# Ledger of designs, part 26: VHH binders against GTPase activating protein homolog 4 (mgp4)

Target 1, 192 residues: GTPase activating protein homolog 4 (mgp4), of Dictyostelium discoideum (Social amoeba) (q54qf4r322to513)
Amino acid sequence: IPIEEIMFKQKSKFPNLDIPYILVLLVNLIKKLDNGMGMKTEGIFRIPGHTSEVNALKKLINEQGEYQFPPDLYSIHPIASLLKLWLREMPQPLIPNYVYDKSLECQSIEEFIVFFKFLPASNQKIITYLAGFLNELVQPDNVVTSKMNLDNVAMVFAPSFLRCDSQDMILANVDREKTLVKLIIEGYLKLS
Short names: E, the ipSAE of ESMFold2; O, the ipSAE of OpenDDE; V2, 0.75 times the mean of E and O plus 0.25 times the DockQ between their complexes.

## First folded at step 15 (VHH; framework vhh_8cml_1)

Design j7 (from v6 with Y32W; at its last look DockQ between E and O 0.78; V2 from the best seeds 0.58)
Fold by ESMFold2, look of step 16:
Structure j7 (fold): chain B 192 residues (1-192), chain A 122 residues (1-122)
Amino acid sequence: as target 1 above (192 residues)
Amino acid sequence: EVQLVESGGGLVQPGGSLRLSCAASGFTFSDWAMGWFRQAPGQEREFVAFITWDSGETDYSDSAKGRFTISRDNAKNTVYLQMNSLKPEDTGVYFCAASRDYYTEGDFYDYWGQGTQVTVSS
C-alpha cells in the first residue's frame, strides 16, 4: 500500500511516529535480538532468511496490526530479509522514479539534497531514518564481526532505495546505484 | 547483451530425474542472484528456487524442498536445477532468471531465459 495510506492508518495508535511503524519495529528487533548484538550478525542483509519464516512474519504483521513478535521465534536473517523486501514491495521506491536519473548524477550529498528536500515528507523521513541505521550498521565495531562493510551494504540495499525502469540501463546503472546509496549513508547527518 | 539459455528439459516418467542447466552471459555472473521459476499451461508463473551470489545460499518453494537442488558453477557461468522424484504436477516451462538480490517474487528479477519444457508423464 502507499506510504501515505500507511501513515494515515497508523496515526491514531502512533500519533508521534512520522514513519511507518513496521520500519521502526524491524530495526529495533535487529538491534535488540541476540542479546543486543544483532547488528554484528555475520552476513546480515546478505544471507537470506528462510522464505517460510519471512512469509510468516509478513502474515503476522498484516493480521495483528500491532506488529508483535514473540521472543525466540525469529532469527535476525528473516527480519533483515523482510526489511529489504518491505521497502522493495512499496508501490513507489524510496527515491521515486521521477528523480531516478537525476539522483544518479549526484557526486555529493549536497547535490542529492537539492531534489531530496522536494520529495514527499514521508520519503524524506524514511530515507533519513534508514541512512542513519545503515551508517550505524557499517561502523567498524559491527563490521569486524558482520563482514558487511559500507560497500556490501550499499550493494544489497540499492534495490530497496531505487528501481531502474529501463531494461537497457540496468547493467550500466548497477555501480551508480551502489555509489549513490553509499553517498546517502555517509552523508546522513546532512539529510536531517 | 545479457543472455540466459536453459537446457535439459524433456519428457520423463513419474519418479524420474532431470537436470536443468542455464548458461549465462553478458554480465558478471558471480555478482547476481539466480532463480528458477516454472509455469504450467493456464497457470501463473511460480517460484521454484533461488541461489544467492557467488557463494550460493539457497531456498526453495514448499513443492521443491527435498526433491530439487539449485546450484551454480561460477567458472562455467551456469546455474543448475537438479530435479528428483518428479511428479506430473512438476510439468511446465522452467525459466532461469537473474536479479540484484534474492527474491521469490518473479517481478523483481531483471533477466529471463526463454524457458525449457519439462513434461512428467507415464
Scores: ipSAE 0.701, ipTM 0.866, lowest interface PAE 1.4, mean pLDDT 88
Fold by OpenDDE, look of step 15:
Order: C-alpha cells, then structure tokens, then sequence
Structure j7 (fold): chain B 192 residues (1-192), chain A 122 residues (1-122)
C-alpha cells in the first residue's frame, strides 16, 4: 500500500499524525517493552522474529481496528522484524529510486539534504522519524548490551531505506548504502 | 560474480534423509543471511529456512520445523539443509538464497541459486 493511501486512511483515526501509525506503534512497542529496556535487547533488528510470530503480529495489526497490543504478547524480535518488513513491503522505498544514485554519492548529510527536501513530505517525515529512532538505538547505553552499533544498524536497515534496481549493482552498492544510512542516522536532526 | 550452487538433491523414499549444500562465491559470505526455498511443480516458491550470517539464529517454515536443520560454515562459504523424515510433499526444486536481512519473502532475497531437485517417492 502506498504511503499516501496509508496516510489517507488513517486520517479518520489519527487526523494529526503525519506519519503512518503502524510505524509509531511498532517503535513505541520496542521502546516500552521489557520495562523500557527493549532497545537494549541483544541483537535487536539482527535476530529475526520467528515467522509465525511475525505473521501473527502482522495479521493482528492489519485486522484490528483498534491498535491495542498488549506488550506482553510479543517479544522484541517479532516486533522489530515486522518494522523492517513493513518498510520493505512498501511499494516504494523511503528513499525513492529516482534519487538512488544521487543518494549514494553523498559524502555528508548536507549533500543528502539538498535533494531530501524535494522528496514527498511523507517520505521526509518517515525518514526523519525512523532515523531519530535509530539514532537513539545506537547510543552507547543501548549498544553496550544490544551490540547493535551504528554500523550494524545501518547495515540491517539499508534495505529498508533504499532499493537497488540493478541486480548487478547490488553487491557494489552495499557499502555505499550502509554509509548513506549511517549519515542519515547520525544527522537526522538536520533533516527537519 | 555472485554464485550460489546447490547440490545434494536426489531421489529418496519417504522417511529418508537428504543433506543439501549451497556453495557461495563472489561475495563476503559471512556478511549475508542465507535461506532455503523450494518450489513444487505448479506451486509458488515457498520459504523453508533461513540462518543469520553468524549462525546465531535460525527459523523454519511450519512444514520444515522439527525435520529440517539449516546450518552454515562460513569458512567454507557453504550453507546446508539437513532434511530428515522426508515426505512426498517435500518434493520440489530447492533453492539457496542470500539476503542482507531476514525475510520469509523470496522477493527480498538478493541472490539465488539455480536449484537442486528433491524427489520424495516410494
């Protein structure tokens, strides 16, 4: 489902929310789970949730009109997996393909911002929101236990931000994508 | 050039076992998660198993759970699928795939092998 359609549909329930509710929900769940220690979970976003749990969670979110999830029903990993899956399943990547090449040429967040501001508003907001969350995730007090530093997080989230259209270029662009995501995560405050 | 080459397939009787191997080359194997998929004739390709790049975590389809075991040897750039208690419904072409992330959706895997035929029949 396109972002625009998601945003249109959720206006009835969340008229003031300018990003997809599902993203907010999943991020908040991660932050609140385990007595607020969810972001400290070892291997968060690296350790996959079990397929059955991820699918169950996905189904629950899609079918229920009220997004009231008891935190105790799910562990961190299924939630984390679903967050990435949701991003990956969007028809278009957060960073649209028409700026893919330019994005990979960026050596600083300032260079990225030049064309970032021309992205759809929803994309900008989602990227900024996600980057902020990931920035928090990679803080030392979390990394000490999660072992998910900026490099690791950027690596696992790169496919959630960008999609390489060329099969032949996937391998060559892996590190470049990671580098870009690192810039975005570190410089998220400059995006707004 | 990235290559994934499956082997170990064949004909086996119900209840039998096979061990599939997938030899990888052309990329840093240890940086990628690996998965196994299968496709029966006339059916869609389906997820079977995956393993993280550090072998720390695995997951399986419901059909594979308890019977199949995915493992990897990063020193050999190889991922394995031990299949026990095979059933006729396990028949199909088995594919090895590589991904930077962990998905059950084949569309999200970046590299694929050509597949190896597994036939379970009495």
Amino acid sequence: as target 1 above (192 residues)
Amino acid sequence: EVQLVESGGGLVQPGGSLRLSCAASGFTFSDWAMGWFRQAPGQEREFVAFITWDSGETDYSDSAKGRFTISRDNAKNTVYLQMNSLKPEDTGVYFCAASRDYYTEGDFYDYWGQGTQVTVSS
Scores: ipSAE 0.386, ipTM 0.716, lowest interface PAE 1.6, mean pLDDT 91
ESMFold2, look of step 15: ipSAE 0.630; ipTM 0.839
ESMFold2 (binder alone), look of step 15: mean pLDDT 83; pTM 0.833
ESMFold2 (binder alone), look of step 16: mean pLDDT 83; pTM 0.832
OpenDDE, look of step 16: ipSAE 0.323; ipTM 0.685

Design j8 (from v6 with T28I; at its last look DockQ between E and O 0.74; V2 from the best seeds 0.00; counts 0 for: pae E 2.4 > 2)
Fold by ESMFold2, look of step 15:
Structure j8 (fold): chain B 192 residues (1-192), chain A 122 residues (1-122)
Amino acid sequence: as target 1 above (192 residues)
Amino acid sequence: EVQLVESGGGLVQPGGSLRLSCAASGFIFSDYAMGWFRQAPGQEREFVAFITWDSGETDYSDSAKGRFTISRDNAKNTVYLQMNSLKPEDTGVYFCAASRDYYTEGDFYDYWGQGTQVTVSS
């Protein structure tokens, strides 16, 4: 469903939350799990969660809303996989297709901000939230253990941020998409 | 030009084995996750297995676990599906696919082969 519809439906239960609750839930679980060491998990966001666990978690969220999980689904890799998957499954990407080509031309966060300011408010808030989380994820204290530096994280998150709608440009744009996501993560303080 | 070319399908008796191959060209093979999907007559295409980038982590559908093994040979730009203990319900067209990330949802894969027929019948 579109972001705006998600925000409308959750308003009654979460009136003070300005981004989809599922994002807050999954990010909080990542930070809480493994005795608070979830962001230091080796290969986080690169190593897949077991498909059965990802599917079970997705089913629970779809059937029970986003509220309650059994304790046996609280491992890092399925949750990390689901966060990427949830973003990928949105009808439109976080960086909407109408700014895709222009966004890939950016050489700095300041150039990105030129059109970021005019994105729908929900997109702006979600991008800022994720960029902040990913910026924390790639801090040296986490990377020394996780082995997931900025380059690694940008590469695996690119499909979650944007989608190439031209089959013949997919390969040509791989490195450009990574570069844009790196700019967003590095420059997240300027987004807010 | 990206190409994925499957081979190794055929007719086999229940309990038999087949090894499918998928030769890839036109992209940096080690940078892509690879998947196998199948489609039986009258059914939707379904996930069989994926294997991640050069690190090679794998997972399988419930119906494939314990019987099928996905592997890759980056020197030959080839992904394989070893299929053992075949059952009539394994019958279908098997496709290899390539994507920037691992998925069980076929719609998220960027490139597809034409498929190879696997028929399991007495």
Scores: ipSAE 0.487, ipTM 0.776, lowest interface PAE 2.4, mean pLDDT 87
Fold by OpenDDE, look of step 15:
Structure j8 (fold): chain B 192 residues (1-192), chain A 122 residues (1-122)
Amino acid sequence: as target 1 above (192 residues)
Amino acid sequence: EVQLVESGGGLVQPGGSLRLSCAASGFIFSDYAMGWFRQAPGQEREFVAFITWDSGETDYSDSAKGRFTISRDNAKNTVYLQMNSLKPEDTGVYFCAASRDYYTEGDFYDYWGQGTQVTVSS
């Protein structure tokens, strides 16, 4: 489902929310679970949730008109997996393909912002929100236990931000994508 | 050049076993999750199993659970699929795939092998 359609549909329930509710929900769940220690979970976003749990969670979210998630029903990993899955299942990546190549040429967040400003408003907001969350995730107090540093997180989330449309270039662009995502995560405050 | 080369397929009777191997090259094997998929004739490709880069986590399709075991040897750049108690419905081409992330969705895997034929027939 396109972001625009998601946003249109959720206006009835969340008129003041300018990003997809599901993203907010999943992020908040991660932050609140395990007595607020969710972001400290070892291997968060690396260790996948079990397929059955992820699918169950996905189904629950899709079917429930009221997003009343009992947080205690799911561990961190299924929720984390679903967040990534949601991002990758969008028809278009957060960073649209028309700016893919140029984005990878960026050596600083300032250079990226030049292209970032031309993205759809929803994309900008989602990227900023997600980057902020990931920035928090990679703070030392979390990394000490999660073992998910900036490099690891950027590697894991690169496919959630960008999609290489050239099979031949996938491998060559892996590090470039990671580097870009690192810039975005570190410099998320400059995006707004 | 990235290559995934499957082997170990063949003809086996119901209840039999096969061990598939997938030799990887051209990329940093230990940075990728590895998965097995299969495609029966006239059917869509379906997820079978995956394993994380450090073998810390595995997952299986419902059909594979309890019968199949995915493993990997990073020193050999190889992922394996031990298939026990094989059934006729397990017949198909089995594909090895690599992903930077961990999904059951084939569309999210970056690299694919050519596949190896597995035939379970009485």
Scores: ipSAE 0.308, ipTM 0.671, lowest interface PAE 1.7, mean pLDDT 90
ESMFold2 (binder alone), look of step 15: mean pLDDT 83; pTM 0.840

## First folded at step 16 (VHH; framework vhh_8cml_1)

Design l1 (from j7 with S55E; at its last look DockQ between E and O 0.87; V2 from the best seeds 0.68)
Fold by ESMFold2, look of step 16:
Structure l1 (fold): chain B 192 residues (1-192), chain A 122 residues (1-122)
Amino acid sequence: as target 1 above (192 residues)
Amino acid sequence: EVQLVESGGGLVQPGGSLRLSCAASGFTFSDWAMGWFRQAPGQEREFVAFITWDEGETDYSDSAKGRFTISRDNAKNTVYLQMNSLKPEDTGVYFCAASRDYYTEGDFYDYWGQGTQVTVSS
């Protein structure tokens, strides 16, 4: 489902929220679960949640259209897996394909910001929100326990931000995509 | 050039066992998640199993769980599917696939083998 349609459907219930509620819900669950230690979970975003649990959550959200469920319904791994999957399943990637090649040319957050400001407002807000969350995730206090440093997080989140449509370029762009995501996470304060 | 080459398929009786291999080349194998999918004639391709990167976390479809084991040997750039207690409904072409993350949705896998036929029949 397109971002614009999601924002339209949620407006009556969440009139002041400018990003899809599901993102806020999943991020808040990660922070709240495990007695507030969710971001310290070893291997978060790398260790898969059980497929049956991820599918059950996805089905509930897609078929019922309601994103409210008990905070302790699942462990961290299915929730983390669902966040990545939700972003991967969007009709368009967060960084749209028409700027894919140009985005990979960026060597600083300042260069990224030049084209970022021309993206749809919803994309800008979602990217900024996720970058802030991922920046918090990779702080030393979390990494000591989670073992998920900036490099690890950028690697596993690259498919959630970008999609390479050129089969011949997939391998060549793996490290470039990771580098761009690291740049976004490190420079998140400058996105807003 | 990326290549995934499946082998080990064949004809087997119900209750039998078979081990599939998928030899990979052209990329850093340990950095990629691997999956097995299967397709019966006239059916859509379906997920069988995945295995994550070097750490080897696994999951399975409901039909494979308890009977099939996915494994990987990063020194040989090979992923395996050990299939035990085979049933006629396991018949189909089995495909090896590679992706940058773990998925059960085949459309998210970047590289595919040509497939190997598995037939379970008396």
Scores: ipSAE 0.662, ipTM 0.845, lowest interface PAE 1.5, mean pLDDT 87
Fold by OpenDDE, look of step 16:
Structure l1 (fold): chain B 192 residues (1-192), chain A 122 residues (1-122)
Amino acid sequence: as target 1 above (192 residues)
Amino acid sequence: EVQLVESGGGLVQPGGSLRLSCAASGFTFSDWAMGWFRQAPGQEREFVAFITWDEGETDYSDSAKGRFTISRDNAKNTVYLQMNSLKPEDTGVYFCAASRDYYTEGDFYDYWGQGTQVTVSS
């Protein structure tokens, strides 16, 4: 489902929310679980939730308008898996393909901002929101336990931000994509 | 160049076992999630199992669960699929696939092998 359609549909329930509710929901669940220690979970976003759990969660979210999940309903990993999956299943990547090459040429967040500001508003909002969350995730207090540092997180989330449309360039661009995502995560405050 | 080469397929009787191997080359194997898919005649390709990077976390399709085991040896750049208690409905071409993340959707995998034939028949 296109971002615009998602946003249109949620206006009735969340008129003041400028990013997809599902993203907010999943991020908040991660933050609240385990008595607020969800982001400290070892291997978060690297350890997968089981498919059955992820699907159950997905169904629950799709069927209910406003969700209140008990902290013990799901572990972190299914929620984390669903977050990445949701981003991957979007019709277009957060960083659109028409700026893919330019994005990978960036050596600083300042260079990225030059064309970031011309992206669709929804893309800008989601990228900024997600980058902020990931920035929090890679803070030392979390990394000491989660073992998911900036490099690991960037590696795992690169496919959630970008999609290489050239089969021949996929491997060559892996490190470049990671580097870009690292810049975005570190420099998210400069995006807005 | 990235290459995935499956082996170990063959003809077995119901209840039999096979161990498939997928030898990978051309990329940093330990940085990629690996998956097994299969395609029966006249059917769509379907997910069988995946295994993550170094952690070796796994998940399976409902059909494979309890019978199949996916594993990997990063030192050998190889992913395996141990298939036990095979059934006729397990017949098909089995494909090895590589992805930067773990998925149950084949469309999200970046590299594919040519497949190996598995036939379960009495």
Scores: ipSAE 0.582, ipTM 0.821, lowest interface PAE 1.0, mean pLDDT 92
ESMFold2 (binder alone), look of step 16: mean pLDDT 83; pTM 0.832

Design l2 (from j7 with S55R; at its last look DockQ between E and O 0.84; V2 from the best seeds 0.65)
Fold by OpenDDE, look of step 16:
Structure l2 (fold): chain B 192 residues (1-192), chain A 122 residues (1-122)
Amino acid sequence: as target 1 above (192 residues)
Amino acid sequence: EVQLVESGGGLVQPGGSLRLSCAASGFTFSDWAMGWFRQAPGQEREFVAFITWDRGETDYSDSAKGRFTISRDNAKNTVYLQMNSLKPEDTGVYFCAASRDYYTEGDFYDYWGQGTQVTVSS
């Protein structure tokens, strides 16, 4: 579902929310689970939720009017998997393909901001929101237990931000994408 | 150049077993999730199993669960699919695939092998 359509649909329920509610919901669930220790879960975003659980969660979210999940209903991994899946399933990547090449040329967050500000408003907001969450995730207090440092998180989330549309360039761009995502995560405060 | 080469396919009777192998080259194997997909004649390609990077977490389709086991040897750059209790409906071309993340959707995998034929018939 396009971001614009998502935002349009949620206006009736969340008129003041300027990012997709699903993102907020999933992020909040992660933060609240395990008595607020969810982000400290070892292997978060690398350990998969089982497909059945992820699908069940997805269905539950889609069918509920107000998304109220009991924190004990699901473990962290299905929720984390769904978050990545949701981002991947969007029709367009958060960083649109028309700026893909420019994005990978960035050596600093300042260079990225030059064209970031010209992205659609929804893209900017989602990227900033997600980057902020990931920045929190990679803080030392979380990493000591989760073992998911900035490099690991950037690696697993790169496909959530960017999509290489050239088969021949996929491998060559893996590290470049990771590097960009690292810049975004570290410099998310400069995006707004 | 990235290459995925499947092997181990063949003809087996119902209830039989096969072990498929996929030899990978051209990339850092341990940095990629691996998956198995299959395509029966006249049908769409479908998910069978995936395995994550180094910890070896796995998941399976409902059809494969309990019968198939995906594993990997990063030292050999190889992913395996042990298939037990094979059924005629398991017949198809089995494909090895690589992705930076774990997915049940084939569209999200970046590299594919040529496939190996598995035929289950009495």
Scores: ipSAE 0.522, ipTM 0.791, lowest interface PAE 1.1, mean pLDDT 92
Fold by ESMFold2, look of step 16:
Structure l2 (fold): chain B 192 residues (1-192), chain A 122 residues (1-122)
Amino acid sequence: as target 1 above (192 residues)
Amino acid sequence: EVQLVESGGGLVQPGGSLRLSCAASGFTFSDWAMGWFRQAPGQEREFVAFITWDRGETDYSDSAKGRFTISRDNAKNTVYLQMNSLKPEDTGVYFCAASRDYYTEGDFYDYWGQGTQVTVSS
């Protein structure tokens, strides 16, 4: 479903939240689990959660209509997998297709901001929120244990940020997409 | 040009085994997640298994778990599906696919092979 429809549907329960609650829920669970050590989990966002657990979590969220779980029901990997999957399943990517080519030309966060500030407000807020979380994730204190550095995280999250519409450009743009995502993560404070 | 070429399909009796291979070319194989999907006539294409990048973490559909094993050989740019204890319900065209991440949703895979027929019949 589109971001705007998600925000409309959640308004009655979360009237002051300006991004989809599911994103806040999954990020907070990652930070809280394993006695607050979730962001240090080896291979986080790289090692898949078991498909049955990811599907069960997705079903619970959809069927209950509420995002209230006991924190100890789920391990970190299904939660991390679902976060990436949820972003991938959106009808349009976070960086909309109409700015895809321009975004890949960026050599700095300042160049990205030129068009970023004209995106829908929800896209701007989600990109800023996610970039801040990923910046924290790749801090050296986490990476020494997780083994998920900035390059690794940018690679696995690129499909969650961007989608190439041109079949013959998919390969050519792999490294460019990674580079853009790294730039966004490193420069997230300037997105505000 | 990206190519995925499946082989190893055929006719087998119930309870039998087959090993499917998918030879990949035209991309850096070790950077891509690989999946197997299948489609029976008149049915939707369904997920069978995926395997992640160079480390090879795997998962399976409920119908494949315990009977099928996905593996990869990055030196040969090849992904495999070992299918044991085959049932008539496993009949269909089996497709190899590649994507930037692991998915059970086929629509998220970027490249597809042409498929190889597997027929399980008494």
Scores: ipSAE 0.641, ipTM 0.836, lowest interface PAE 1.7, mean pLDDT 88
ESMFold2 (binder alone), look of step 16: mean pLDDT 83; pTM 0.839

Design l3 (from j7 with Y103W; at its last look DockQ between E and O 0.88; V2 from the best seeds 0.68)
Fold by ESMFold2, look of step 16:
Structure l3 (fold): chain B 192 residues (1-192), chain A 122 residues (1-122)
Amino acid sequence: as target 1 above (192 residues)
Amino acid sequence: EVQLVESGGGLVQPGGSLRLSCAASGFTFSDWAMGWFRQAPGQEREFVAFITWDSGETDYSDSAKGRFTISRDNAKNTVYLQMNSLKPEDTGVYFCAASRDYWTEGDFYDYWGQGTQVTVSS
């Protein structure tokens, strides 16, 4: 469902939350689990969670409102996989298709901010939230154990931020998409 | 031009085995996740297995788990599907696919082969 519809539907339960609750839940689970060491998980966002566990987590969240972690989940990987999947399944990507080509022209965070400020408010808030999380994820204290540096994280998150509409341009744009996501993560403080 | 070419399909009896191959070209193979999907006549395409970059982690559909093994040889730009204990329900066209990330949803894969027919019949 579109971001705007998600925000409309959740308002009665979460009137003070300006981004989709599922994002906050998944990020908080990553930070809290494994005795607070979830962000140090080796290969986080690169190693897939088992498909059965990802699907079970989706079902639990949809049916129970996401407040209980299934007792048979023993790793961060299903949660990390679900975060990427949820973003990928949105009808429009976080960086909407109509600005895709312009976004790839950005060579600095300042150039990105020019058009970022004209995105829907929900998109701005979600991008800023995720950029902050990913910036924290790639701090040296986490990377020494996780082995997921900025370059790795930007590569695996690019499909969750952007979607190329042109089949012939997919290969040409791979590195450009990664570079844009790196700019967003590195420029987190300037987004908000 | 990106190309994925499947081979190794055929007719086998229930309980038999087949090994499918998918030769890839036109992209940096080791940077891409690979998947196998299948489509029976009159049915929608369904997920079988994926494998991540660099001979990485794998996962399978419930129907494939325990019977099928996905693997890759990055030096040969080839992904494989070893299928054991085949059942009539496994009959269909098997497609190789590539994406920048691992997915069970076929719509998220960027490149597809033409498929190879697998028929499991007495």
Scores: ipSAE 0.651, ipTM 0.849, lowest interface PAE 1.7, mean pLDDT 88
Fold by OpenDDE, look of step 16:
Structure l3 (fold): chain B 192 residues (1-192), chain A 122 residues (1-122)
Amino acid sequence: as target 1 above (192 residues)
Amino acid sequence: EVQLVESGGGLVQPGGSLRLSCAASGFTFSDWAMGWFRQAPGQEREFVAFITWDSGETDYSDSAKGRFTISRDNAKNTVYLQMNSLKPEDTGVYFCAASRDYWTEGDFYDYWGQGTQVTVSS
């Protein structure tokens, strides 16, 4: 479902929310799970949730909408998996393909911001929100137990931000994508 | 150049076993999640199993659970699929795939092998 459609549909229920509710929901679940220790979970976003659990969770979201998920129903991994899945299933990547090449040329967050501000508003907000979350995730007090440092998180989330549409360039761009995502995560405060 | 080469397919009787291998080259194998997919004649390609980068976490399709085991040897740049208790419905071309993340959706995988034929028939 396109972001615009998601935002349009949720406007009636969440008129003041400027990012998809599902993103907020999943992030909040991660933050609150395990008595607030969810982001400290070892291997978070690298350890998969079981497909059955992820699908069940996805179904629950689709059926219940704005209703709260019981935090004790699922472990952190299905929720984390669903977050990545949701991002991947969007028709367009957070960083649109038309700026893919320009994005990879960025060597600083300042360079990225130059064209970031011209992205659709929803994209800007989602990227900023997600980057903020990931920035929190890679803080030392979380990393010490999760083992998911900035490099690991950037590697895992690169496909959630960007999609290489050239088969021949996928491998060549892996490190560049990671580097960009690292810049975005570290410099998320400069995005807004 | 990235290459994925499947092997180990063949003809087996119902209840039999096969072990598929996928030899990978051209990329840092340990940085990629690997998956197995299969395609039966006249059907769409479907997910069978995936394995994550280093931790070796795995997941399976419902059909594969309890019968199939995916594993990897990063030192050999190889991913395996041990298939036990094979059924006729397991017949198809089995594909190895590589992705920077783990997915059950084939469209999300970046590289594919040419596949190896598995035929389960009495």
Scores: ipSAE 0.582, ipTM 0.818, lowest interface PAE 0.9, mean pLDDT 92
ESMFold2 (binder alone), look of step 16: mean pLDDT 83; pTM 0.835

